VHH binders against NH(3)-dependent NAD(+) synthetase (nadE). Designs and how they scored, part 17

Target 1, 296 residues: NH(3)-dependent NAD(+) synthetase (nadE), of Coprothermobacter proteolyticus (b5y8q4)
Amino acid sequence: MNTAMEETQRIEQFLRKALVSERKHGYLIGVSGGLDSAVVLKLLVQAVGKENVLGLILPDRDTEKKSTTLARSLLEQEKVPYKVISMTPLLRHLGVYKDMPLFLLPTRGLKESIVRRFYNDYTKKLNKPVFFAQWEEPPTQLPYFYEGIAYYRIKHRVRMATLYYYAEKNDYLLVGCTNLSERLIGFYVKYGDDVCDVAPIAHLYKTEVRQLSEYLSVPEDIRNRPPSPDLIPGITDEYSLGINYETLDQILAGLEEGKTAEDLKQLFPADIVELVINQVKFTQKLEGKPYMLKRA
Below, E stands for the ipSAE of ESMFold2; O stands for the ipSAE of OpenDDE; V2 stands for 0.75 times the mean of E and O plus 0.25 times the DockQ between their complexes.

## First folded at step 5 (VHH)

Design d61 (from b4 with P100Y; framework vhh_sonelokimab_d1)
Fold by ESMFold2-Fast, scan of step 5:
Structure d61 (fold): chain B 296 residues (1-296), chain A 124 residues (1-124)
Amino acid sequence: as target 1 above (296 residues)
Amino acid sequence: DVQLVESGGGLVQPGGSLRLSCAASGRTFSEYAVGWFRQAPGKEREFIGAISYSGDSTYYAVSEKGRFTISRDNSKNTLYLQMNSLRPEDTAVYYCAAEYGWYDLEDSSEYDYWGQGTLVTVSS
């Protein structure tokens, strides 16, 4: 990446140019209390001014209370208008919560324990982290496997729909917060959190977004928070992937530089290198959807 | 679930001052921005001002900025409106309202919870 200052300036120009090109008045952003949306919010305020940004905070039953508190605190500090809209009524109406065995558990700690038990069981039976197996037929019967996949994916898709509703009401562009690390391995929900009009950090690795967060003075309590999609109690990015971002980003950057699998296996465990390379190849398939027939 | 009850209204002389209170029930009040609105007979509902959940930000209607001050005490679940230099045209029913956010503050439809109102009459 360029220096944090140069990259910030480049992104600011990109954001201003998109508004002119699309003849729009501002940006709508979903703010999660996580690092990526915090960085994007700071970039938007610097690029187009706080008066031309609208934030939405879209928690549901499984969202950590701290996520909403951090998101609100950041939006208040930046003096950006925002609204908090609970996704729980819509998800409950769709029947989403009926398929997961969480509603009978009296505490968040118990919910996290049960969820992690299922994930650990799945990891053992699949012999790989659940994330990497979600596009394969499971070799062993797994209770709630497909229900679990549907459970977290619908959350991103209803959030996307809500974000677009408010963007269009205000004649604003929807900005996305997906980074390059997530894009290359498919760590996003297709037609959910990948959907936006403008993606200002989609060219940056997670570790580079962290560098920008320091330059942009994102609060330490957000910067030091473990990355999490905050969709299922107890499931962080690292827990889901079985890899930390420092390692993942070094492998991905190595591939970008033209290093071979053999080169990378000298630096990192061979099984991890193979998982990442195979996942990058598989993720290219997601870009080819929907499948369409060419005219005869 | 937030319930709001206004108090402190009454008859006051022109040039006088009055402090309205809005008492909230429910532990979630401290998570809401709150605003004051008024409505005089035969007129539309008018925005006066709003204060963020933390109390760090305030926003006032241009017409009322110098005479009215909004504040809150989250430890007491109470919102206040200090009204100074009152005029006969300030006669109205005053409402407090809560919004889960800090968005389109002059639009009454964005507010989730409303009080019943308290009547303020400015007359000699």
Scores: ipSAE 0.415, ipTM 0.771, lowest interface PAE 2.9, mean pLDDT 86

Design d68 (from b4 with D104E; framework vhh_sonelokimab_d1)
Fold by ESMFold2-Fast, scan of step 5:
Structure d68 (fold): chain B 296 residues (1-296), chain A 124 residues (1-124)
Amino acid sequence: as target 1 above (296 residues)
Amino acid sequence: DVQLVESGGGLVQPGGSLRLSCAASGRTFSEYAVGWFRQAPGKEREFIGAISYSGDSTYYAVSEKGRFTISRDNSKNTLYLQMNSLRPEDTAVYYCAAEPGWYELEDSSEYDYWGQGTLVTVSS
């Protein structure tokens, strides 16, 4: 028995117990073509059987075609029933695409280069990656700053609403795919992809989810993809964070072990250590929402 | 967007065989699951069977399993329904229909794109 085997068995038991406790028939999962949802899908099928799992693939205009192809391929391989529902009509009706008018650009490569140019300019003006600055008043007025934030956040919230509709229609639990690395730094959309009934990998760092993916025989095409929320062309997790997961997870694990900022600054760049520590502290405050008045 | 056109219908004697074709046009046929449905005059639409986008999975209505076989050739953008041991009660207009997923395959409302149908008459 190895650690991946033991953790897999523990998660499978957890998933079965949640189903019984809530007196539900099965699980609904959003499958993105990324690593986390692939791992969770495999765990669900092993825990409760393919007949008790329903997958949704929820692409929009900015989703990579490969993401949908890989999600569909994995769901067919696992013999899990699934729906593909484009989010584009609803997002267009809400006026979301007016905030990021990329439709006139002739290639995806050109769209990605222009988006990255904006992000690089923002990073220079904010003196930090845009992700870490989104909850701060920007020191310089940035064109489309708030529109950009609203643009990506609405995508996860629309997906959440769609997932819950199908979960409740089928009397299923909604499973989440957020991992510990994302939770600790707030790399998720509050009331969007963080919303679920059961979170089977929320206790695992991204690097640990990668280990589980190998044990579970997740296809290499999915395992080897750069992690991306796939919300904005060209913006991967590591691009928006300015840090790779190997470094991030080592800093987070070090903090969990009781290492000080000074200890970590001996091992990693001081600016990165400070950025992560400050973000962890800020994310703890986000968990206090909604703000509620205590009883008199 | 997908457009579907059925062909191969006609008059066949009881006990005979017939192969229907469904030709697809449009950018993304290979991304769709496709099903066959039939409708006799004055009756409701009935599900026959479906095949996944890759062709690796098939699902049949219990009553039709063994007599009808669904296949597809994605290189030719074509779906087929092989019908064997035909009976007078198989007389109907046969439709092909496409959906992007693999869910509630017997529910015609899950299918976004439909052909115009091809008539099959089983009579001596």
Scores: ipSAE 0.491, ipTM 0.818, lowest interface PAE 2.2, mean pLDDT 86

Design d79 (from b4 with E106R; framework vhh_sonelokimab_d1)
Fold by ESMFold2-Fast, scan of step 5:
Structure d79 (fold): chain B 296 residues (1-296), chain A 124 residues (1-124)
Amino acid sequence: as target 1 above (296 residues)
Amino acid sequence: DVQLVESGGGLVQPGGSLRLSCAASGRTFSEYAVGWFRQAPGKEREFIGAISYSGDSTYYAVSEKGRFTISRDNSKNTLYLQMNSLRPEDTAVYYCAAEPGWYDLRDSSEYDYWGQGTLVTVSS
């Protein structure tokens, strides 16, 4: 990455050019209370002004209260207009919560404990972190596997639909907050949080987004919280991936620089290097969807 | 789930002042922005001003700016509207309303919870 200052200037110019090119009046952004959307929000405000940005906070039943509090606080600090729209009624009407009936558990801590117990059991049966196994045929011992996958994916797709509704209603571009680390390993929901008109940090690794967050003075409460998609109680990025971003990004950057698998295995556990390399190759195949017949 | 009750309305002379209160009940009121609206007989509901959940941001309709001041006390779950230099044209039923965000504050349809209103009469 360039210096934080140079990269910030480059991204701001990119965001202004996109508005002119598309003849749009502003940007619509989903703000999660996480690092990536906080960085993108700061970049938008600096690039086009607070009056040309609209934020949406889209919590559901499983969203941490702190996520909504941090998102609201950041939007207020930046003086950006925003709406808070609960996704819970729509998800309940679709029957989504029937796939994960946690309503009988008395505390959030107990819900998180039980969810993590299931994830640990799945990890042992799959012999790899659950994220890397979701595209494989599960063993017969994994009941409710597909219900679990559908449960978290629908949340991002419903949020995407809501974001586009407000973007188009305001004649705004929808900005995405996906970073390069997530893109290279497919850590996103296809046709959900990957869908946007403009992706200002999609060229930056997670660790580089963290560097920008310091330069942009993102509040420490946001910078210091563990990254989480906040879709299922207790499941953070690191818990789902079984690897931290510092290690992941070093492997990904090494591959970009032309380092071989053997070079990387001298620096990191061989099984982790193999998981990441295989996942990068698999993710490249996902970019070919939808499958379309070529003209005869 | 928020319930709002206005008070402080009444009869006042032109040039006078009134302070309206809006008392809220409900677990999450401190997470809501609150606005004041008024409606005169035979007219549409008109936005006056709003205050964010924290009290750090306020927004006023241009015609009322400088005469009306909105404030809140989250420890008491109460919103206030201080009205100064009142005119006969200010005669209306005044409503407080709550919304979870901070967007399109002039649009009454953005507000989820409404009080029953308090009548302010400015006699000439």
Scores: ipSAE 0.530, ipTM 0.828, lowest interface PAE 2.0, mean pLDDT 87

Design d91 (from b4 with D112T; framework vhh_sonelokimab_d1)
Fold by ESMFold2-Fast, scan of step 5:
Structure d91 (fold): chain B 296 residues (1-296), chain A 124 residues (1-124)
Amino acid sequence: as target 1 above (296 residues)
Amino acid sequence: DVQLVESGGGLVQPGGSLRLSCAASGRTFSEYAVGWFRQAPGKEREFIGAISYSGDSTYYAVSEKGRFTISRDNSKNTLYLQMNSLRPEDTAVYYCAAEPGWYDLEDSSEYTYWGQGTLVTVSS
C-alpha cells in the first residue's frame, strides 16, 4: 500500500503505546493553524479517539487571525474539545511588547511591512538570513538585536508552560509538533516548542509531513498556507531561513545518505549547501546544554 | 468586546413553551461558542446547553435533553433557546454566555462574556 499509510499506522501504534507506558489518559496538543500541528491532531484522533485529546489555541497580539480561525475550524471538524487562551495579557505584563510596540499601527499589513523592513536591513548587514546569524555576535550598528531574539523566544516558552499546565491538570501527555527538518537545523526555540513528552513526527522531514497531510485529508487551506512560526508579523519560515523546504530537505536527506558537501554542491547552490551543513554541525553542539560538571 | 442581552422572559403556565433570545453586539460574536445557563434564587448557576461558533455542534445538560433546543443566527448576531413542556422547576433567571473555545462547557467560569439575565416564571 502507500508509504503514507504504513507511516500513519506506525505513528498511531507509537502514540497508543506511549499512553500505556506512561499510564496517562490522553494527549494535550497546541494547535497553531499550521501544517505540523494539523497533521499531529489528525494522527492523535485516529490513534486514541477525539474524547482523549484536548487542544489549546494560544494566540497573542501578533498572531494572524487566520491562524486561530483555521485551528478552531479543524478542531471543530475533528470534534475535539479545545480552549482558546490569549497569551497577550501575560506577555504584556512581562513587558514583552515594549520591545516591539506595534499597538498604534492600524492594520496588520502596515505592521508586517515595518517588521519586514527591519529584517531586510538586518539581512543586508549580516550578509545572511537572520536565523543563521542569531548565535553570532552582532555588529554594533544592529539596533534591537537582542531584544528581537528575546521577543520571539519568550512567546514559545510561555506557550510551553501553558501547555504543560493543562496537560498535568488533565493527566495527559503533551505532544510536540516539531519535525526532523527543524530539529536538524535548530529551527525551534529551545525549552519552548521543542519541549514535549511525545514527538510523533520528529522523525519526518517537512516535505514528508506535507505528504502525510494529503493522505490524512488535512484541509487544503492549511496545507497550502506558507509555513510560519507566527511569532512576529510577516516573518515566515522561508523568509527567516532564506531557503525553501524542498531544497532544505533534499540537502538534509543527502547528508543522511552519506553524500559529501562536494556531491551536494553539484546539485544545489554552494552557498546554500554550506549554510545548511554548517548549521547542522552547530545544532549538534547545542545538545550539550545545560553545561554540567562531571562528578570528580 | 462582545456584549450579550437576553430577552423573551416572562410568566408561562406549566406545559407551555417560551423562546428566549440573546442579542450580541461586537464583531467577534461569530467566533464564540455560546451557552445558556439558569439560576434560581439561592442556588448555583446551572448549565442548560451550548452551541459551537459554526452552529454545527450542540451540547445539552442531561436533565434538559429533548425539552430545550439551542440555535444561532450569526448573520443576525442572535442566539435562541426554545423551551418546551415547561415545569415550575424551570423558574429561574436565564443567562446567555460566550466562550471562545469548546471545552468544559458546563463550567460557568470558562465563559468570558455574560448577559444580565431574563426572568422566566413557570406558574399557574
Scores: ipSAE 0.461, ipTM 0.808, lowest interface PAE 2.4, mean pLDDT 86

Design d92 (framework vhh_sonelokimab_d1)
Fold by ESMFold2-Fast, scan of step 5:
Structure d92 (fold): chain B 296 residues (1-296), chain A 123 residues (1-123)
Amino acid sequence: as target 1 above (296 residues)
Amino acid sequence: DVQLVESGGGLVQPGGSLRLSCAASGRTFSEYAVGWFRQAPGKEREFIGAISYSGDSTYYAVSEKGRFTISRDNSKNTLYLQMNSLRPEDTAVYYCAAEPGWYDLDSSEYDYWGQGTLVTVSS
């Protein structure tokens, strides 16, 4: 990455150029209370002005209250117009909540405990973190496995649909907040949070986004939060992946630099290196969907 | 959920002032942006202005009149509209409305509404 100053300027020019090229009036952004959307919001305000940005906060039943509070606080501080739209009624109507063991548990702590027990059981039976096994046929039938996958994926897809509705209603571009670390290992919901018109930080590793957040003066209470998609109670990025971003990003950057698997295995555990390399290869196949026949 | 009740409406002479209140029920009021709207007989509902959940940001659609001020007291779950230099054309039913957001000009974006309070400006 360039210096934070140089990279910020480059991204701001990119955002202004995209707006002109698409003949649009502004940007719509989903703000989660997490690091990535906070960085993107700051970049948008600097690039095109607060009056040309609209924020959406799209919580559902399982969203941490702190996430919504931090998102609102940041949008108010930046003086960006925003709306809060609960996804709960739509998800309830689709029947999403009926298929999860979490329904009507009295506290968030209890929901987190039961979710983590299921995830730990899945990890033992799959012999790898659940994230890496979601595209494989489980060797033993796992209770709620497919319901769980559908449960968290639909949340990002209904958010995507909602974001596009408001973007098109306002004649705005939809900006995405996915970073390079997530893109390379497929840590996103395909046709959900990966879908956008403009992706200003998709070329930056998570650790680089953190550096940028300090330069942009993102509030400390957002910068210091554990990364989480906030889709399932108790499941952070590192809990789901079984690896921290510092290690993940070093492996990914090493591969980008041309280091071999053997080189990386001298620096990191061999099983982790193999897991990451295999996931990068698999993720490239996911980008080939939808499958299409060529004209005869 | 938020329930809203307006009060303070009444008869006032041209040039006078009036303060409307909007009392909200429940612990969630501090999480909503709140706005004031009015509707005169035979006219569409008109946005007056809105105030953020914290009270730090305000937006006025009728700022050209320069006579109305919106404020809130979250400790009392109450929203206020201070109206000065009132004119006969200010005669309308005044509504408070709440939305989980910063502001909006479109009344359809507000989820919770009061029943309204009548303000009549006449000699």
Scores: ipSAE 0.000, ipTM 0.396, lowest interface PAE 10.5, mean pLDDT 82

Design d93 (framework vhh_sonelokimab_d1)
Fold by ESMFold2-Fast, scan of step 5:
Structure d93 (fold): chain B 296 residues (1-296), chain A 125 residues (1-125)
Amino acid sequence: as target 1 above (296 residues)
Amino acid sequence: DVQLVESGGGLVQPGGSLRLSCAASGRTFSEYAVGWFRQAPGKEREFIGAISYSGDSTYYAVSEKGRFTISRDNSKNTLYLQMNSLRPEDTAVYYCAAEPGWYDYLEDSSEYDYWGQGTLVTVSS
């Protein structure tokens, strides 16, 4: 990455050029209380002014209260117009919460403990972190495996639909907050949080986004928070992936620099290197969907 | 998700003061921006002011600045309107209203999803 100052200037120019090119009035952003959306919000305000940005906070029943509080605090500090729209009524109407009875438990602590017990069981039976196994037939029937996948994926897709409704209602571009680390390993919901008109940090690794967050004076409570998709109680990014971003990003950057698998296995555990490389290859195939026949 | 009940209305002499309260029930009061509106007989609903979910930001109609003050206590799920130097022209039914956003269309009553029943304020000798 360039220096934080140079990269910030580059992204700001990119955001301004996209508005002119698309002849739009502003940007709509989903703010989660996490690092990535906080960085993107700061970049938008600096690029186009607070009056041309609209924020949405889209919590559901399982969203951490702290996530919503931090998102609101940041939007109020930046004086950006925003709405808080609960996803819970829509998800309940779709029957989402009925299909996963384990997520109806009375306390968050109990929910987190039970969810983690199932994830640990899945990890042992799959012999790899759950995230990497979701596209493979499990060797044994796992209770709630596919229900769990459907449960978290629908949340991102209803959020995407809500974001586009408000973006188009206001004649705004929808900005995405997905970073390069997530993109390269497919750590996103296809047709959910990966969908946007403009992706200002999609070229930056998670560790680089963290560097920008310091430069942009993102509040420390957000910067130091463990990354989480905040879809299932107790499941952070690192818990789901079984690897921290410092290690992941070093492997991904090494591949970008042309290092071989053998080079990387000298620096990191061989099983982790192989898992990441195989996932990068698989993710490239995801980008080819939907499958379409070419005209004869 | 929010139900609102106004109280504190009544008869006040010109030049007097009155404090209105709006009690909220429901799980998410602290997640809503809240506004005060009034409606005099034969007139359209008029915006008075609004306060953000945290209480850190307030926005007032220009004609009411200085005489009216909005505050909230999220621990008590209550919104307040302090009214000073009351005039006969302030006679109206006063409503509190809640909406999930802060900055879009605060003066437009049609954008508020939740409304109280109103409390009558009469300013007369």
Scores: ipSAE 0.000, ipTM 0.162, lowest interface PAE 18.6, mean pLDDT 82

Design d94 (framework vhh_gefurulimab)
Fold by ESMFold2-Fast, scan of step 5:
Formats: structure tokens, sequence, C-alpha cells
Structure d94 (fold): chain B 296 residues (1-296), chain A 123 residues (1-123)
């Protein structure tokens, strides 16, 4: 990455140019209380002014209270107009909460404990982190495997639909908050949080986004939070991936630099290197969907 | 549904003080942003002061340094302390909560409103 100052200026020009090219009035952003959306919000305000930015906070029953509080505080500090729209009524009406045993658990702590127990059991039975196994044929002995996948994916897809409704209603571009680390391994929900008109940090690794967050004076409460999609109680990015971003980004940057699998296996566990390389290759299939027949 | 009830209005001499109160039923004030607006006879409703969810305050230029907005979560009440009152402060004062878009100064965005309380500043 360039210096934080140079990269910030480059992104600001990119954001202004996109508005002109698309003939739009401003940007709509979903703010989660996490690092990526906080960085993107700060970049938007600096690039186009607070009067041309609108925010949505889209919590559901399983969202941490802290996430909504931090998102709201940041939007208020930046003086950006926003709405808080609960996704819970829609998800409940779709029957989403009835399909997961978590609907019977009385406390968040108990939900997190049970979810992590299932995840640990799944990881042991799959012999790899659950994220990397989600596209493979599951063993019949994995209870709630497909229900779990459907449970978290629907959350991002209903959020996407809500974001586009408000973006189009206001004649605004929808900005995305996906970073390069997530893009390269497919750590996103296809047709959910990957869907946007403009992606200002999609060229930056997670560790580089963290550097920008310091330069942009993102509040410490947000910078110091463990990254989490906040879709299932207790499941952070690193828990789901089985690898921390420091290690993931070093492997990805090494591949970008031209290091071979053999080079990387001297620096990192061989199983992790192979898992990441195979996942990068698989992610190309996600970019090729939907599968379409060529005209006969 | 949230209901707001104002009190504390009355007749006061120029230079005097009044404290307006707004009591909420339903949700607590800590769960949303809240504001005071006023409407003088023959004028449109104008922004006076607001307090965000996080407790940050903002004031119209005409009242800065004279008015103070605050909330008490234990009493579930919003207050407006009005000092150094002037004849031009004469208006019906309205309590409002939860803007649709978070634009604290736009009266059209607020979903919940009180009935209003009359403040008359006269000799």
Amino acid sequence: as target 1 above (296 residues)
Amino acid sequence: EVQLVESGGGLVKPGGSLRLSCAASGRTFSEYAAAWFRQAPGKEREFVSAISYSGDTTYADSVKGRFTISRDNAKNSLYLQMNSLRAEDTAVYYCAAEPGWYDLEDSSEYDYWGQGTLVTVSS
C-alpha cells in the first residue's frame, strides 16, 4: 500500500469520480460497528461531504448490542443522516429463527457457548475450518449443517435488498465495505454483502485497512474489536476461518509477490498454506456465477 | 408506541428562566435521539436543540449559550433549560423523538411528537 495519506487521497478521488461517472447525488452505506464500514464511512465523508452520505444500521436479534451502539456513535460524530432498521421482523416472518435451535436459548452467553461447541465439533469432523467446507458434500452426521449455512446467508441477502431499496429511493450509489483479504478467499455471502456499486477498499488487505483506520482516527473502541460478520453468536472472522488476518494477509501478499507454495510452507504451516491457495482458486468459481448456457 | 408529554411552559419576563420537561412512555430516551422544536405565531416550526443517542448536543445559533438540553434516563425525561429569555423566544415548544433519517434539525423526520407547551416572554 502507499502511505496512509497517499492511499486516502487516491480513494477520495476514486469516490468523487464514481459519483460523476454514474451521475448520482451521493452514497448510501451500511454501517456495522466494525472496522471496514467505519473506515469507508470516514473516507466517504472526507471525499464527498457528510451532506452527500446516508447510513443504514441493520441489526437483527443476534447482532451484538455493542455493534449498533458503535455504529450509531460513529454516524452521529460524523453528522451523517442515518436510519436504524431491525431485520428481526422480516427474518422471523420468513421462519429463519425457528429453523435454528438457538431460538430456545435464553441468553447470548449460552447461545455463543452452544454455537462454538457445534463449530468445534464440525471443524473436527470436517478436518478443516467450517468456512472452507461449506461448498462440499457434508457428512450425514453433521446436524443443522445446511440450516446453519442458510441461517447466516439470508441475513446478508436481506440486508443487501434493504440497502438497494434505500439507495435507489434516494438516487444514491451503494458503497461496499469488502476488503481484498475477503475477496481473494471468498469470505463474503454471494449476492449479499459482495453486492455494491462502488468498493473503495476492495484493493486493500485487512491489515492495510487497519493502518488506514489509525490515520483516519477511527475510534479505538472500533479499531480494537475482533473482526466479526456478526451473523451467528460467538463466531468471529478468525474463529470461522481458523486463521488470523496477520497470517492470512502474509500468505496472500506472498502469493501476490510471486512466492510459490513451497516458499510459503517454509514460513507457515503447510496445511494452512494449501487451504488458502485452494480457496483462492475456488473463489474464481464464485465470480463466474450464475452458470449460463452459451447460445446454441 | 411512544408517547411524549411536555410541561413547564408559562409566562416569564425578559431575562428570566424556564425549564421545560418532556416525559416519555414506552421506550427510554437512551434508545433514541430527541429534540426540541418551537413554533411562533405565523412562523414555520424551527429547530431549537437536540441530543443524540450518544449524548452529544447541538443548538440553533439563536439559542446557543442560553439554552441547555439534557436527559435523565432514570426519570425517562428530556429537559430544556432556558436562560436569558427574550421576547423572540415566545413560541409553542415541542418535544420530538427518533428522526427517520438521523437529521436532528429536520422536524419532518421525527416520528414521535408531544402536544406542545406554550412559552410567553412578555413584560
Scores: ipSAE 0.011, ipTM 0.392, lowest interface PAE 9.0, mean pLDDT 84

## First folded at step 6 (VHH; framework vhh_sonelokimab_d1)

Design f1 (from d55 with R27F; at its last look DockQ between E and O 0.93; V2 from the best seeds 0.00; counts 0 for: pae E 3.0 > 2)
Fold by ESMFold2, look of step 6:
Structure f1 (fold): chain B 296 residues (1-296), chain A 124 residues (1-124)
Amino acid sequence: as target 1 above (296 residues)
Amino acid sequence: DVQLVESGGGLVQPGGSLRLSCAASGFTFSEYAVGWFRQAPGKEREFIGAISYSGDSTYYAVSEKGRFTISRDNSKNTLYLQMNSLRPEDTAVYYCAAQPGWYDLEDSSEYDYWGQGTLVTVSS
């Protein structure tokens, strides 16, 4: 990565060129109250001006109230117009909340406790963090395993559909906030938060996004939050991964530099290195969908 | 049971001042931007101005900025419209309205909640 200043200038030029190339006048962004969307929002305002950016805040029943508060505060500080659209009615109508009957629990604290107990049980029975195991058939019947996968993935897809609706109503491009760390290990929902028209931080590791956030003066209360998709009570990125981003990014950067698995095992636990390497390889295979017959 | 209730309307002489209030209940007022609209008899409803959820930003219709001031008190769940230098053409029913964002402020369809209105009559 260049210096923060040089990288910011490079991304700003990229964002301006994309508008010209696509003959669009602005960008639509989902603002989550998390770090990545805050960084992208700052970059958009600097690149194309606050008048050419529209923010959407898309909470659902399980979204932490602090996330919406931080997102709203940032958008007002940046003077960007924004809408707040609850996903809860859409998800309720689709039946999503009945698959995980957390509505029977009276407080968020209790919901988080129960969810954490299920995740701990899943991790023990699957012998790996749930993120890495989600692509395998579990070795034992686990309650709500497949329902849980569907539960969180559909939320990303409903958000994606909503974001594109408003982008197209305004003749705007949809900007995505996926970073390189997420791309390399598949830490996104296919046909969900990976879908966008422009992805201005897709070349940056999560830890590099954090460095940009300091340069861009992203508020500390956003910068210091644990990364989270904020879709299931009590679950952060690093809880789901079982690896912090500093470790993950060092392994990924080592692979980019050409280090071998053996080189990396000298620096990091061997089981973690193998998990990450295998996940990167698996993610590359996911790019083969949809499966199609070739024309004869 | 969302409620927005305007008050403070009445009869005032041209050149006078009047302060309207809008009391909110049944929703988290401090998370909503709020605005004022008015409708004179036989006319379309027109936008007056809006104030952001925090009160830090205001936006006024171009013709109204010099005479009207919008403010809010989130601790009392109340917004206000201070109207000065009133004219007979300000005679209308005044409505408060709320939206959860800060978007397309003059478009009445963007507002989720509406009051029933308070009549302001500027006599002559």
Scores: ipSAE 0.432, ipTM 0.799, lowest interface PAE 3.0, mean pLDDT 88
Fold by OpenDDE, look of step 6:
Structure f1 (fold): chain B 296 residues (1-296), chain A 124 residues (1-124)
Amino acid sequence: as target 1 above (296 residues)
Amino acid sequence: DVQLVESGGGLVQPGGSLRLSCAASGFTFSEYAVGWFRQAPGKEREFIGAISYSGDSTYYAVSEKGRFTISRDNSKNTLYLQMNSLRPEDTAVYYCAAQPGWYDLEDSSEYDYWGQGTLVTVSS
């Protein structure tokens, strides 16, 4: 990676050029209170000015209050106009909350505990982190397994739909906040948070994004939060992955540099290396094409 | 139940001053931007100004800039409108409103909650 300064300049220029090329007037961004969206917001403001950026905060019932608070604070600090739109009514209408009856639990703490219990059980039975297992049939019936998958995916998709509505309404480009680490292993929801017009940090590993966040003076309370989509109580990115981003990025970078699986297994646990490599390969095969017949 | 209750309206002479208050309840006031609108008889509702959730930012309609000052006290869940140098054309029902974001502040449709209004009459 370039220096933080050079990369910042590069991304800013990229963002400015994108607006010109697409003949749009500004950018719409979903702000979650997390690091990635914070970094992207900072970059947008620097690139095109606060007057050409619109932020959306899209919480639902399961969103941690702190996330919304941090998002709001950041937007206020940057003097970026923003809307807060709850997804809860729509998700409720779809029956999403009934399918995973977390509402029966009276406190967030209890919700988190129960969710983690299920995840731990899944991990044990699957003999691998849940994220890596979601693409294959479980060896045994796992209670609420598919419901859980549907649960967090629908939230990403509803967010996506909402973001695009407001982007189009304002003749703005939708900016995505997915990073390279997430993209390489497919740690995103198809037709959810992967969908955008411009992806300014898609080429940066999570660890590089962290470096940029420091340079861009992202608030410390955002920087110190564990990465989380904040869609299911108690589940962080690293919890889902079973590894931290530092390890993941080192493996991914090694692969990029041409290191073999055997080379990487000398540096990292063999099972983790295999999981990551297989996941990367799997992700590369996942293209946005539906199953279809070839032209005869 | 969400409530916004305006007070402080009344009769004032031209050139006089008046301070309106808006008391909020039933929602987290400190998370909302709040603003003032007014509607004179036979006229459309007019935006006056708004203040951000933290109080750090204010925005005023061009026509009212300098005479009116908006402030808030989150500890009291109260919004204020200080009006100076009042004119007969300022005669209207004044409304407070709240929105969860900071967007298109002049558009009344962006506000989720509204007060019942308080009448201000400027007359000699």
Scores: ipSAE 0.884, ipTM 0.952, lowest interface PAE 0.4, mean pLDDT 94
ESMFold2 (binder alone), look of step 6: mean pLDDT 84; pTM 0.842

